# Miniprotein binders against q96jn8r1131to1294: the designs that were tried, part 30

Target 1, 164 residues: q96jn8r1131to1294
Amino acid sequence: TLEFLENHGKNILLSNGNRTATRVASYNQGIVVINQPLVPQLLVQVRIDFLNRQWTSSLVLGVITCAPERLNFPASACALKRAAWLLRGRGVFHNGLKICEKFGPNLDTCPEGTILGLRLDSSGGLHLHVNGVDQGVAVPDVPQPCHALVDLYGQCEQVTIVNP

## First folded at step 17 (miniprotein)

Design U96
Fold by OpenDDE base, look of step 18:
Structure U96 (fold): chain B 164 residues (1-164), chain A 93 residues (1-93)
Amino acid sequence: as target 1 above (164 residues)
Amino acid sequence: SDAFRLFFQARRIIERGGDPEEALEKAKEAFELFIKEGNLEFAAFTAIMIVELLKKLGKDPEEIKKWIEIAIELAEKAGNKWLVELARKLEKE
């Protein structure tokens, strides 16, 4: 079953069989990684449960290709400089560098209840799903194995893994 | 859930420097609901938050002690070492 790894950001408290991640302090240190690596056609989804609109930025969603169990998480996903493909706002980032200016909806404005999904296609393309709708290929060729990553940053205070 | 809603309300009150009595009320309500929901992790964490609020408010030491014990017990039942450590630190403060 899909669940968040025990290795996570310092401000995260896991619950609900490690399927729910909650940032219980501050605005950062909220990175979590899903245990199962992405394989083609596997749709991994998380639901935004709670938001605090105090901040401008919200969750970051993406994948990492390094071993997640040994990863020393920085305060935010934006600080990942290797083995990281991230969706932030409307941008796509690779190792901290923006590689696409506008992709899909703005993650900073997704409301509570939004279900965000990641899926690899047969060609290694990483797709973003929003409320069940395929937004297209965010990253055309992602190395495998890779793991889905969620950074509960800023506004985002809780997410839960949901099944398709 | 309503439990989490109350939990975050309590937290936000604390963070913005609001009335700790109000935060305490919300936290206690959240705690009860977490217990009913079987969410041991957040029952434990909320208990910790309650202890901190009680201390801040200068409440009865016996009540504080009670909630510390609750926090420790629930943290242990949850099997969360981090929570256990947090709860145990309350005894030393």
Scores: ipSAE 0.855, ipTM 0.934, lowest interface PAE 0.6, mean pLDDT 95
Fold by ESMFold2, fold request of step 19:
Structure U96 (fold): chain B 164 residues (1-164), chain A 93 residues (1-93)
Amino acid sequence: as target 1 above (164 residues)
Amino acid sequence: SDAFRLFFQARRIIERGGDPEEALEKAKEAFELFIKEGNLEFAAFTAIMIVELLKKLGKDPEEIKKWIEIAIELAEKAGNKWLVELARKLEKE
């Protein structure tokens, strides 16, 4: 069963058997990590439940390739300078550096109800799914093991793990 | 859910410096729904929010004490150490 890991950002309160993450303060400190590493047959999906459009930026989605259980998370995922591959807005970032300008949809404009998915293909390519539709390979060769990460940043106040 | 919608409505009122009595009404409604749903984490957190609103409104100290006890009880039942710490801090104020 997929859950958010108990080690998470300081402004997160987990509920619903650790399948729902809510940012209960401020605009940051909202990093959560899925408890199982990605494998090719595993599709990790989260639904955006609540947004506050007062903010201009929204959630960050991606993977971390180091052990997450004892990691001290920064205030935002974009400050991760090692072992991180992130989708932010339309861009793809590796360890804080933009490596692709435009990949998939703009995450800053995804409405409530959007279901975002991450999976690995057989070659270690990281795929983004949006509402069940594969957007293709965001990152061609992600080191394994890796864990899915969501940063409930800015607009994004709640996400829930959903089954495929 | 209706509970979370009411919770976020109360949070928006607090953030914009709106009427704390209106925020309190919505928070109490959210609390009852979180209890009904068995969402102990958010029942506890909402009880903490209710205490802060009651203090801001200058309400009866005995009502405030009652809600502090509710927040602590629910936080302990939820098994969430951070919530227990938050709720216990309310006793010291």
Scores: ipSAE 0.787, ipTM 0.916, lowest interface PAE 1.0, mean pLDDT 92
Fold by ESMFold2, fold request of step 19:
Structure U96 (fold): chain B 164 residues (1-164), chain A 93 residues (1-93)
Amino acid sequence: as target 1 above (164 residues)
Amino acid sequence: SDAFRLFFQARRIIERGGDPEEALEKAKEAFELFIKEGNLEFAAFTAIMIVELLKKLGKDPEEIKKWIEIAIELAEKAGNKWLVELARKLEKE
């Protein structure tokens, strides 16, 4: 029952029972949010379905700690200056500030078919999974409740929620 | 999927200023597959793309009108307000 919320970026068209998000215009306005907050037993996974390598940068993955149903999304997740913890490229960002230079793979080079996962551990640590492999703690103590977020930015034109 | 592969092929042709007849061919193929799959959202969106290509090619106004009606009908069946607004903009010329 994991789905993308109906409240999303302006260039997104949802399909497949709201489990597939497609950016249908431009390079931005592609923020989507998972409809359930993260809890320690929940692994949220998305597969990269379509990329356009014309662009240099790709999707952003992370969490927001504010209520997503009433949020007016900016054009890009990097413009979130409050309540946001994001993975972009190899970096980890908190409210627009880089807090870790290198964590996990470079998201800008992940190919089509890559499965990216997010979960919280029992201490509120945010873990990234790549193709089923836990990359460790990206963020040690995320406030709860929080929701998984994907920004279909640049290269990334489609992602699909997949089961673990 | 094959429907999305064809859809993105048409989109790439449009974006790089390629042959709009080739883009139209791929868009029509994608449309048929989206219909068969029951993907009403992308059937509607692809119909809108087809209208835009037909207008660019200077095609028969009656053909364009028919595709506009298809786009509106599918957008309404999908229950997507944004798609309905987008499709109805095509009626304004």
Scores: ipSAE 0.791, ipTM 0.913, lowest interface PAE 0.9, mean pLDDT 92
Fold by ESMFold2, look of step 17:
Structure U96 (fold): chain B 164 residues (1-164), chain A 93 residues (1-93)
Amino acid sequence: as target 1 above (164 residues)
Amino acid sequence: SDAFRLFFQARRIIERGGDPEEALEKAKEAFELFIKEGNLEFAAFTAIMIVELLKKLGKDPEEIKKWIEIAIELAEKAGNKWLVELARKLEKE
């Protein structure tokens, strides 16, 4: 079963059998990682449970290609300078550098209840799903193995893993 | 859940420097719902929040001590060492 790893950002408290991640302090230190690598036919989905609209920026979604169990996470996912492919706002980032200006929805405006999904296609392309609808290929050839990552940044205070 | 909504309502009041008695009321309601749901992690964390609010309000030391014991017991039942450490820190003021 899909769960968040026990190795996570310092401001995260896991609950619900490690399927719910809550940021319980500040605006950052909220990185969580899914316990199983992405494989074809695996759709990893999280629901945005709680937002604080005080902040301008919201969650970051993506993948890391290094082993996550003992990784030291930075304060925010955008500070990951290696082994990371991230969706932030409308942009796509690789190792902290923007590689695409616009892809999919603006994550900073997604409301509570939005279900965001990640999967790999047979060619290693990373797909974003929004409320069950495939948004297309965000990144064409992601190295494997990789793990889904969520950064409960700014607005985003809670997400829950949901089944497809 | 309604428990988390009440929890975040209490957190918003605290963050804005609002009325700590209003925050305490919401935190106690959230606590009862987290217990009913079997969410031991958030029952413990909410009990810690309740202790901090009671101290801020200058409430009865015996009431504060009772809530500290509740927080520690729930944190231990949850099996979360970070929560246990956080709850035990409250015994030191």
Scores: ipSAE 0.818, ipTM 0.924, lowest interface PAE 0.8, mean pLDDT 93
Fold by ESMFold2, fold request of step 19:
Structure U96 (fold): chain B 164 residues (1-164), chain A 93 residues (1-93)
Amino acid sequence: as target 1 above (164 residues)
Amino acid sequence: SDAFRLFFQARRIIERGGDPEEALEKAKEAFELFIKEGNLEFAAFTAIMIVELLKKLGKDPEEIKKWIEIAIELAEKAGNKWLVELARKLEKE
């Protein structure tokens, strides 16, 4: 079954059989990674459970293409300079470089209850789903293996893995 | 869940410098609900929050000691080494 890895940001406390991630301090140190790599038939979904609207920025969603089990995560996903493809706000980023100005909804405005999904298509394209609706290809050819990543940043205080 | 809503309400009160007695009431309610639902990780973490609030309020050292013991027991039952270390740290302060 899909779970968050035990290797995670230091402000995260896992619960619910490692299917719920909660940031229990500060505004950062909230990176979590899904324990299974994405494969074309797998849709990984997380629900936004709790937000603190005091902050203006919210979660980052994406994939990491290096082995995550012993990786030393930075304080924020935006500091990942290798092996990372990230959806942040309205943009798509590769290793810190914005490669798309606007893709899908603004993640900073997604309300509690939003279900965000990631999957690969047959060509290795990374798709974002929002509440079950495919937003199209965010990244055309992601190296494999890759793992889904969530950074519980700023507004985002809890997410839960949900099944399609 | 109601437990997490109460937990985050207590956290907001603490963050804004609000009334620590109000935060303590919310945290104790959240603790009881986390116990009821079997969320040992958050029962332990909330017990740690309760200890910090009791210390801030200058409450009876014996009450504080009992909550520290509760936090340690729940963290061990959860099998979470980080929580055990965090709870054990409360004994040294």
Scores: ipSAE 0.818, ipTM 0.923, lowest interface PAE 0.8, mean pLDDT 93
Fold by OpenDDE base, fold request of step 19:
Structure U96 (fold): chain B 164 residues (1-164), chain A 93 residues (1-93)
Amino acid sequence: as target 1 above (164 residues)
Amino acid sequence: SDAFRLFFQARRIIERGGDPEEALEKAKEAFELFIKEGNLEFAAFTAIMIVELLKKLGKDPEEIKKWIEIAIELAEKAGNKWLVELARKLEKE
């Protein structure tokens, strides 16, 4: 079953069989990684459960291609400089560099209840899903294996893995 | 979850420097709901939050001790070593 790994940001508390991640302190240190690597046609989805609009930025969503079990997480996903493809706001980032200016809805303005999904297609393209709608290929060729990553940053205080 | 709503409300009060008594009431209510929901992790963590609030408010040492024990017990039942450690630290102020 899909769940978040025990190796996570220091401000995260897992619950609900490790399917719910909650940032219990501050605004950062909230990175979590889903245990099973993405495989073609597997749709991994998380729901935004709680938001604190005190902050401007919200969650970051993406994938990492390094081993997650021993990864030393930085304070934020934006600080990942290797093996990382991230969606932040409307941008797509690779190892800290913006590779796409506008892609899909603005993650910083997604309301509570929004379901965000990641899926690899047969060619290795990483798709973003928003509330069940395929937004297209965010990253055309992602190395495998890769793991879905969620950074509960700023506004985002809780997410839960949900089934399609 | 109403429990989480209350939990976050309590946390926000604390972080914004609001009334710790109000935070305490919300935290206690959240705690009860987490217990009812069987959410041991957050029951434990909320108990820790309650201890911190009680200390801040200068409440009865016996009540503080009680909640520390509750936190430890729940953390152990949850099997969360981090929570256990966090709860144990409360005994050292």
Scores: ipSAE 0.848, ipTM 0.931, lowest interface PAE 0.5, mean pLDDT 95
Fold by OpenDDE base, fold request of step 19:
Structure U96 (fold): chain B 164 residues (1-164), chain A 93 residues (1-93)
Amino acid sequence: as target 1 above (164 residues)
Amino acid sequence: SDAFRLFFQARRIIERGGDPEEALEKAKEAFELFIKEGNLEFAAFTAIMIVELLKKLGKDPEEIKKWIEIAIELAEKAGNKWLVELARKLEKE
Protein backbone atom coordinates (compact mmCIF):
# COMPACT_ATOMS: atom_id res chain seq x y z
CA THR B 1 0.00 0.00 0.00
CA LEU B 2 1.23 3.44 -0.93
CA GLU B 3 1.66 5.85 1.95
CA PHE B 4 3.90 8.67 3.05
CA LEU B 5 6.96 7.85 5.09
CA GLU B 6 7.16 8.86 8.73
CA ASN B 7 10.34 10.75 7.91
CA HIS B 8 9.00 14.07 6.65
CA GLY B 9 9.18 17.84 7.02
CA LYS B 10 8.56 19.11 10.51
CA ASN B 11 5.41 21.04 9.58
CA ILE B 12 3.69 17.96 8.20
CA LEU B 13 1.05 15.99 10.03
CA LEU B 14 0.08 12.69 8.47
CA SER B 15 -3.38 11.21 8.71
CA ASN B 16 -5.69 8.75 6.98
CA GLY B 17 -3.28 5.86 7.34
CA ASN B 18 -0.42 8.11 6.27
CA ARG B 19 -2.09 8.66 2.91
CA THR B 20 -2.88 12.30 3.63
CA ALA B 21 -0.21 14.91 4.30
CA THR B 22 -1.12 18.29 5.75
CA ARG B 23 1.14 21.24 6.38
CA VAL B 24 -0.08 22.54 9.70
CA ALA B 25 2.26 25.50 10.10
CA SER B 26 4.07 28.20 8.12
CA TYR B 27 4.63 27.92 4.37
CA ASN B 28 7.49 25.45 4.21
CA GLN B 29 9.04 22.41 5.91
CA GLY B 30 6.48 20.35 4.04
CA ILE B 31 8.40 17.65 2.21
CA VAL B 32 6.95 14.14 2.13
CA VAL B 33 8.11 11.00 0.38
CA ILE B 34 6.06 8.02 -0.74
CA ASN B 35 7.18 4.75 0.80
CA GLN B 36 7.38 2.47 -2.24
CA PRO B 37 9.92 3.18 -4.94
CA LEU B 38 8.73 3.87 -8.43
CA VAL B 39 8.89 0.88 -10.72
CA PRO B 40 8.01 0.75 -14.37
CA GLN B 41 4.27 0.92 -15.04
CA LEU B 42 3.43 1.90 -11.47
CA LEU B 43 1.41 5.09 -11.42
CA VAL B 44 1.68 7.04 -8.19
CA GLN B 45 -0.88 9.81 -7.80
CA VAL B 46 -1.61 12.55 -5.31
CA ARG B 47 -4.58 14.87 -5.18
CA ILE B 48 -4.32 18.51 -4.17
CA ASP B 49 -6.87 18.83 -1.39
CA PHE B 50 -6.42 22.35 -0.06
CA LEU B 51 -4.73 25.50 -1.27
CA ASN B 52 -3.99 28.82 0.39
CA ARG B 53 -3.96 31.35 -2.42
CA GLN B 54 -2.14 34.02 -0.45
CA TRP B 55 1.12 32.55 -1.72
CA THR B 56 2.44 32.58 -5.26
CA SER B 57 4.36 29.31 -5.35
CA SER B 58 2.72 25.95 -4.83
CA LEU B 59 3.74 22.32 -4.46
CA VAL B 60 6.84 20.75 -5.92
CA LEU B 61 6.66 17.25 -7.33
CA GLY B 62 9.49 14.93 -8.24
CA VAL B 63 11.71 12.03 -7.32
CA ILE B 64 14.76 11.37 -5.19
CA THR B 65 17.26 8.56 -5.60
CA CYS B 66 18.78 8.61 -2.14
CA ALA B 67 17.48 6.66 0.83
CA PRO B 68 14.41 8.58 1.98
CA GLU B 69 14.23 7.07 5.46
CA ARG B 70 17.47 8.71 6.52
CA LEU B 71 17.18 11.93 4.57
CA ASN B 72 17.46 15.18 6.48
CA PHE B 73 14.88 17.29 4.75
CA PRO B 74 15.62 20.93 4.06
CA ALA B 75 12.96 23.59 4.43
CA SER B 76 12.04 23.22 0.77
CA ALA B 77 12.69 20.80 -2.05
CA CYS B 78 14.44 23.56 -3.95
CA ALA B 79 17.29 23.24 -1.48
CA LEU B 80 17.97 19.63 -2.46
CA LYS B 81 21.31 19.61 -4.25
CA ARG B 82 21.76 15.92 -4.90
CA ALA B 83 19.75 12.97 -6.15
CA ALA B 84 16.72 15.12 -6.94
CA TRP B 85 14.63 15.68 -10.06
CA LEU B 86 11.85 18.16 -9.42
CA LEU B 87 8.92 19.78 -11.17
CA ARG B 88 8.27 23.33 -10.01
CA GLY B 89 5.96 25.72 -11.79
CA ARG B 90 6.54 24.83 -15.39
CA GLY B 91 10.19 24.05 -14.91
CA VAL B 92 12.11 20.83 -14.49
CA PHE B 93 15.07 20.88 -12.13
CA HIS B 94 17.96 18.55 -11.44
CA ASN B 95 19.81 19.11 -8.18
CA GLY B 96 18.62 22.69 -8.08
CA LEU B 97 19.47 23.51 -11.68
CA LYS B 98 16.78 24.15 -14.25
CA ILE B 99 17.05 21.69 -17.11
CA CYS B 100 13.75 22.57 -18.80
CA GLU B 101 11.99 25.92 -18.94
CA LYS B 102 8.52 24.85 -19.92
CA PHE B 103 7.00 21.47 -19.27
CA GLY B 104 3.38 20.55 -18.78
CA PRO B 105 0.98 22.70 -16.84
CA ASN B 106 2.06 25.28 -14.31
CA LEU B 107 2.01 23.52 -10.96
CA ASP B 108 1.67 26.88 -9.25
CA THR B 109 -1.76 27.34 -10.77
CA CYS B 110 -3.21 23.86 -10.44
CA PRO B 111 -6.50 24.10 -8.59
CA GLU B 112 -7.77 22.01 -5.72
CA GLY B 113 -8.84 18.61 -6.88
CA THR B 114 -6.05 18.29 -9.40
CA ILE B 115 -4.58 14.81 -9.47
CA LEU B 116 -0.87 14.66 -10.20
CA GLY B 117 0.83 11.42 -11.09
CA LEU B 118 4.31 10.09 -11.66
CA ARG B 119 5.18 7.01 -13.67
CA LEU B 120 8.34 5.44 -15.01
CA ASP B 121 8.23 3.98 -18.48
CA SER B 122 10.20 1.00 -19.72
CA SER B 123 13.01 3.26 -20.86
CA GLY B 124 13.45 4.93 -17.50
CA GLY B 125 11.61 8.08 -18.47
CA LEU B 126 9.66 9.84 -15.75
CA HIS B 127 6.18 10.81 -16.89
CA LEU B 128 3.92 13.42 -15.36
CA HIS B 129 0.21 12.73 -15.33
CA VAL B 130 -2.34 15.47 -14.76
CA ASN B 131 -5.90 14.40 -14.09
CA GLY B 132 -5.20 11.13 -15.82
CA VAL B 133 -3.59 12.68 -18.88
CA ASP B 134 0.00 11.74 -19.66
CA GLN B 135 1.95 14.95 -20.17
CA GLY B 136 4.95 13.13 -21.54
CA VAL B 137 8.46 12.53 -20.30
CA ALA B 138 9.55 15.13 -17.79
CA VAL B 139 12.90 13.52 -17.04
CA PRO B 140 14.59 10.94 -19.24
CA ASP B 141 16.68 8.12 -17.82
CA VAL B 142 15.95 8.50 -14.13
CA PRO B 143 18.13 6.33 -11.89
CA GLN B 144 16.41 3.53 -10.04
CA PRO B 145 15.38 2.98 -7.38
CA CYS B 146 13.72 6.34 -6.90
CA HIS B 147 10.93 7.59 -4.67
CA ALA B 148 8.21 10.10 -5.41
CA LEU B 149 8.54 13.32 -3.45
CA VAL B 150 5.98 16.02 -2.77
CA ASP B 151 6.83 19.36 -1.23
CA LEU B 152 3.76 20.96 0.26
CA TYR B 153 5.06 24.46 -0.28
CA GLY B 154 3.39 27.85 -0.28
CA GLN B 155 -0.17 27.45 -1.47
CA CYS B 156 -0.34 23.71 -1.06
CA GLU B 157 -1.64 22.79 2.37
CA GLN B 158 -2.82 19.22 1.89
CA VAL B 159 -2.44 16.31 -0.51
CA THR B 160 -3.74 12.76 -0.49
CA ILE B 161 -2.42 9.68 -2.25
CA VAL B 162 -5.10 8.35 -4.56
CA ASN B 163 -5.45 5.18 -6.56
CA PRO B 164 -5.57 5.21 -10.35
CA SER A 1 -13.67 17.41 4.29
CA ASP A 2 -15.71 19.94 6.18
CA ALA A 3 -13.55 19.29 9.19
CA PHE A 4 -10.42 20.33 7.36
CA ARG A 5 -12.15 23.34 5.87
CA LEU A 6 -13.04 24.56 9.33
CA PHE A 7 -9.58 23.70 10.59
CA PHE A 8 -7.91 25.82 7.94
CA GLN A 9 -10.36 28.63 8.51
CA ALA A 10 -9.48 28.66 12.17
CA ARG A 11 -5.80 28.60 11.34
CA ARG A 12 -6.22 31.46 8.88
CA ILE A 13 -7.94 33.59 11.49
CA ILE A 14 -5.13 32.98 13.94
CA GLU A 15 -2.35 33.65 11.44
CA ARG A 16 -3.96 36.86 10.23
CA GLY A 17 -4.56 38.18 13.70
CA GLY A 18 -8.30 37.80 13.59
CA ASP A 19 -10.78 37.26 16.40
CA PRO A 20 -9.58 34.39 18.55
CA GLU A 21 -13.14 33.74 19.69
CA GLU A 22 -14.14 33.10 16.13
CA ALA A 23 -11.15 30.86 15.64
CA LEU A 24 -12.07 28.96 18.77
CA GLU A 25 -15.59 28.39 17.55
CA LYS A 26 -14.39 27.00 14.26
CA ALA A 27 -11.72 24.90 15.93
CA LYS A 28 -14.24 23.32 18.27
CA GLU A 29 -16.51 22.55 15.37
CA ALA A 30 -13.64 21.06 13.42
CA PHE A 31 -12.71 18.98 16.43
CA GLU A 32 -16.14 17.44 16.66
CA LEU A 33 -16.08 16.55 13.00
CA PHE A 34 -12.61 15.03 13.21
CA ILE A 35 -13.84 12.87 16.06
CA LYS A 36 -16.82 11.75 14.02
CA GLU A 37 -14.55 10.97 11.10
CA GLY A 38 -12.22 8.98 13.30
CA ASN A 39 -9.30 11.23 12.48
CA LEU A 40 -7.43 10.95 15.75
CA GLU A 41 -4.35 12.83 14.59
CA PHE A 42 -6.22 15.95 13.69
CA ALA A 43 -8.61 15.66 16.57
CA ALA A 44 -5.56 15.74 18.81
CA PHE A 45 -3.89 18.57 16.95
CA THR A 46 -7.06 20.62 16.90
CA ALA A 47 -7.43 20.06 20.62
CA ILE A 48 -3.94 21.48 21.04
CA MET A 49 -4.96 24.48 18.98
CA ILE A 50 -8.03 24.91 21.16
CA VAL A 51 -5.88 24.91 24.28
CA GLU A 52 -3.68 27.61 22.83
CA LEU A 53 -6.70 29.70 21.96
CA LEU A 54 -8.22 29.24 25.39
CA LYS A 55 -5.00 30.34 27.01
CA LYS A 56 -4.81 33.36 24.75
CA LEU A 57 -8.35 34.29 25.68
CA GLY A 58 -7.71 33.82 29.38
CA LYS A 59 -10.40 31.20 29.76
CA ASP A 60 -11.12 28.98 32.73
CA PRO A 61 -8.09 26.98 33.83
CA GLU A 62 -10.28 23.95 34.40
CA GLU A 63 -11.53 24.05 30.85
CA ILE A 64 -7.97 24.39 29.62
CA LYS A 65 -6.94 21.41 31.70
CA LYS A 66 -9.79 19.40 30.28
CA TRP A 67 -8.75 20.07 26.72
CA ILE A 68 -5.12 19.29 27.48
CA GLU A 69 -6.17 15.92 28.78
CA ILE A 70 -8.25 15.34 25.68
CA ALA A 71 -5.32 16.26 23.48
CA ILE A 72 -2.97 13.90 25.28
CA GLU A 73 -5.42 11.04 25.20
CA LEU A 74 -6.12 11.40 21.51
CA ALA A 75 -2.46 11.82 20.67
CA GLU A 76 -1.65 8.63 22.51
CA LYS A 77 -4.46 6.77 20.80
CA ALA A 78 -3.16 8.02 17.49
CA GLY A 79 0.28 6.72 18.38
CA ASN A 80 1.89 9.97 17.33
CA LYS A 81 4.86 10.79 19.51
CA TRP A 82 5.13 14.32 18.21
CA LEU A 83 1.54 15.10 19.12
CA VAL A 84 1.98 13.55 22.54
CA GLU A 85 4.98 15.73 23.15
CA LEU A 86 3.16 18.85 22.00
CA ALA A 87 0.18 18.08 24.17
CA ARG A 88 2.29 17.42 27.24
CA LYS A 89 4.12 20.70 26.79
CA LEU A 90 0.82 22.47 27.26
CA GLU A 91 0.78 21.39 30.88
CA LYS A 92 4.07 23.12 31.53
CA GLU A 93 3.03 26.45 30.11
Scores: ipSAE 0.852, ipTM 0.932, lowest interface PAE 0.5, mean pLDDT 95

Design U96
Fold by OpenDDE base, fold request of step 19:
Structure U96 (fold): chain B 164 residues (1-164), chain A 93 residues (1-93)
Amino acid sequence: as target 1 above (164 residues)
Amino acid sequence: SDAFRLFFQARRIIERGGDPEEALEKAKEAFELFIKEGNLEFAAFTAIMIVELLKKLGKDPEEIKKWIEIAIELAEKAGNKWLVELARKLEKE
């Protein structure tokens, strides 16, 4: 069963068998990691449950290749400078550096109810899914093992892991 | 869920400096719904929020004590150490 790890950002409260992550304070400290590593053809999906439109930026989605159980999470995913591939807005980032300017829909404007998915293909390519539609390869070759990461940042106040 | 909607509304009122009485009403309603849904974590956390609101409003100490006890009990049932710690701190404030 896919769940969020107990090691998470300080402002996160887990519920629903650790399948729902809620940021209960501030605008940051909202990083969560999914327990099972991504393997080829495993589709991991989260639904945006609640948004606070006070902020401009929204959730960050991506993967990390370091051990998630021992990771000391920074206040935001953008502060991860190693072993991180992230989708923010329309950009793709590797260790804080933008490697793609425009990819898929703008994550900052995805409404409540949007289902975002990550999947590795047989070649190690990381795919983004939006509401069940494959948006293509965001990262061509991701090291394994890797874990899906969600940063409940800014607008994003709650997400839930959903089955495909 | 409706419980979470009310919860976030209460939080937003608090964060924006709105009417704490309105926040309290929404928080109490959210609490009842979380209980009905079996969401112990957020029932506990919302109880903590209610205590903070009651203190801010200068409400009856006996009511405050009641909600602190509820918060602690629910936090323990949820098995969440962080919530237990937060609830226990309410007794010392």
Scores: ipSAE 0.848, ipTM 0.930, lowest interface PAE 0.5, mean pLDDT 95

Design U97
Fold by ESMFold2, look of step 18:
Structure U97 (fold): chain B 164 residues (1-164), chain A 93 residues (1-93)
Amino acid sequence: as target 1 above (164 residues)
Amino acid sequence: SDAFRLFFEARRIIERSGDPEEALKKAKEAFELFIKEGNLEFAAFTAIMIVELLKKLGKDPEEIKKWIEIAIELAEKAGNKWLVELARKLEKE
């Protein structure tokens, strides 16, 4: 039942029943959002299907806490200055400001086939999973409701929603 | 999938100004696989790519017209407004 929303970045073409997002032009305009809010028992996972190593930076992963259906997305997730908690490279960002220098693996070096997961714990903590392995709490108390977001930025040209 | 591998191989050739005949061959193979898989969105998008390659190569206008019709039909079947608009632009030279 998990799908990417029809409201997405301009360079995205959805396929596979809206479970696959592909950036079909340029390096940006690739924001997609999962159509259901995170709930404590839900693990949202995406697989990196295709990368273009010509670019230096790769995907951004995170959550937004405002309603996504009618939001005007910027060209890049890092330009979200409100209601956003993002994982980029090794850093954690809140509303465009870096709040943690080094958390988990470097997203810019994840290879094709990597499965990245997001879930909330019982305290509202946001967890990152990498290939099924919990990396711990990236953000200790995320407001609810929130929606998982992926920005198919730079290297990242395709991701697919996968079941845990 | 093999369809997407071929699709991205064709895209890389196009981006690097490589051999457009090689890109066309890969795009046609990807198209056939997208059809078999029922991926109407990417069958339509790949047909659009094929038209652009055929125009670049100066191919037979009748072949180009056939692929334009295929692209429009598939975009309509996919029900994707953006793809329909993109495919219909191909009718303008």
Scores: ipSAE 0.790, ipTM 0.909, lowest interface PAE 0.8, mean pLDDT 92
Fold by OpenDDE base, look of step 18:
Structure U97 (fold): chain B 164 residues (1-164), chain A 93 residues (1-93)
Amino acid sequence: as target 1 above (164 residues)
Amino acid sequence: SDAFRLFFEARRIIERSGDPEEALKKAKEAFELFIKEGNLEFAAFTAIMIVELLKKLGKDPEEIKKWIEIAIELAEKAGNKWLVELARKLEKE
């Protein structure tokens, strides 16, 4: 069963069998990691449950290749400088550096109810899914094992892991 | 859920320094719904929020004590150590 790990950002409260992550304070410290590593053909999906439009930025979605159980989470995913591939806005980032300017929809404007998914293909390409639609390869070759990461940042106040 | 909507509304009122009475009303409503839904984690956390609001409003110490006990109990039932610690801190304030 896919769940969020107990090791998470300080402002996160897990519920619903650790399948729902809620940021209960501030606008940051909201990083969560899904327990099972991504393997080819496994689609991991989260639904945006609640948004607060007070901020302009929203959730960050991506993968990490370090051991998530021992990771000391920074205040935001943007501060991850190693072993991180992230989708923020329309950009793709590797260890804090933008490697793609425009990819897929703008994550900062995804409404509540949007289902975002990550999937590795057989060649190690990381795909983004939006509401069940494959948006293509965001990262062509991701080291394995890797874990899906969600940063409940800014607008994003709650997400829930959903089955395909 | 409606419980979460109320919860976030209460939180937003608090964050923008709005009317704590309104926040309290929403928090209590959220609490009841979380209980009904069996969401022990958020029932506990909302109870903590209620305690903080009651203290801010200078409400009856006995009511505050009651809600602290509720928060602790629910946190323990939820098995969430973090929530238990948060709830226990309320006793010392």
Scores: ipSAE 0.851, ipTM 0.932, lowest interface PAE 0.6, mean pLDDT 95

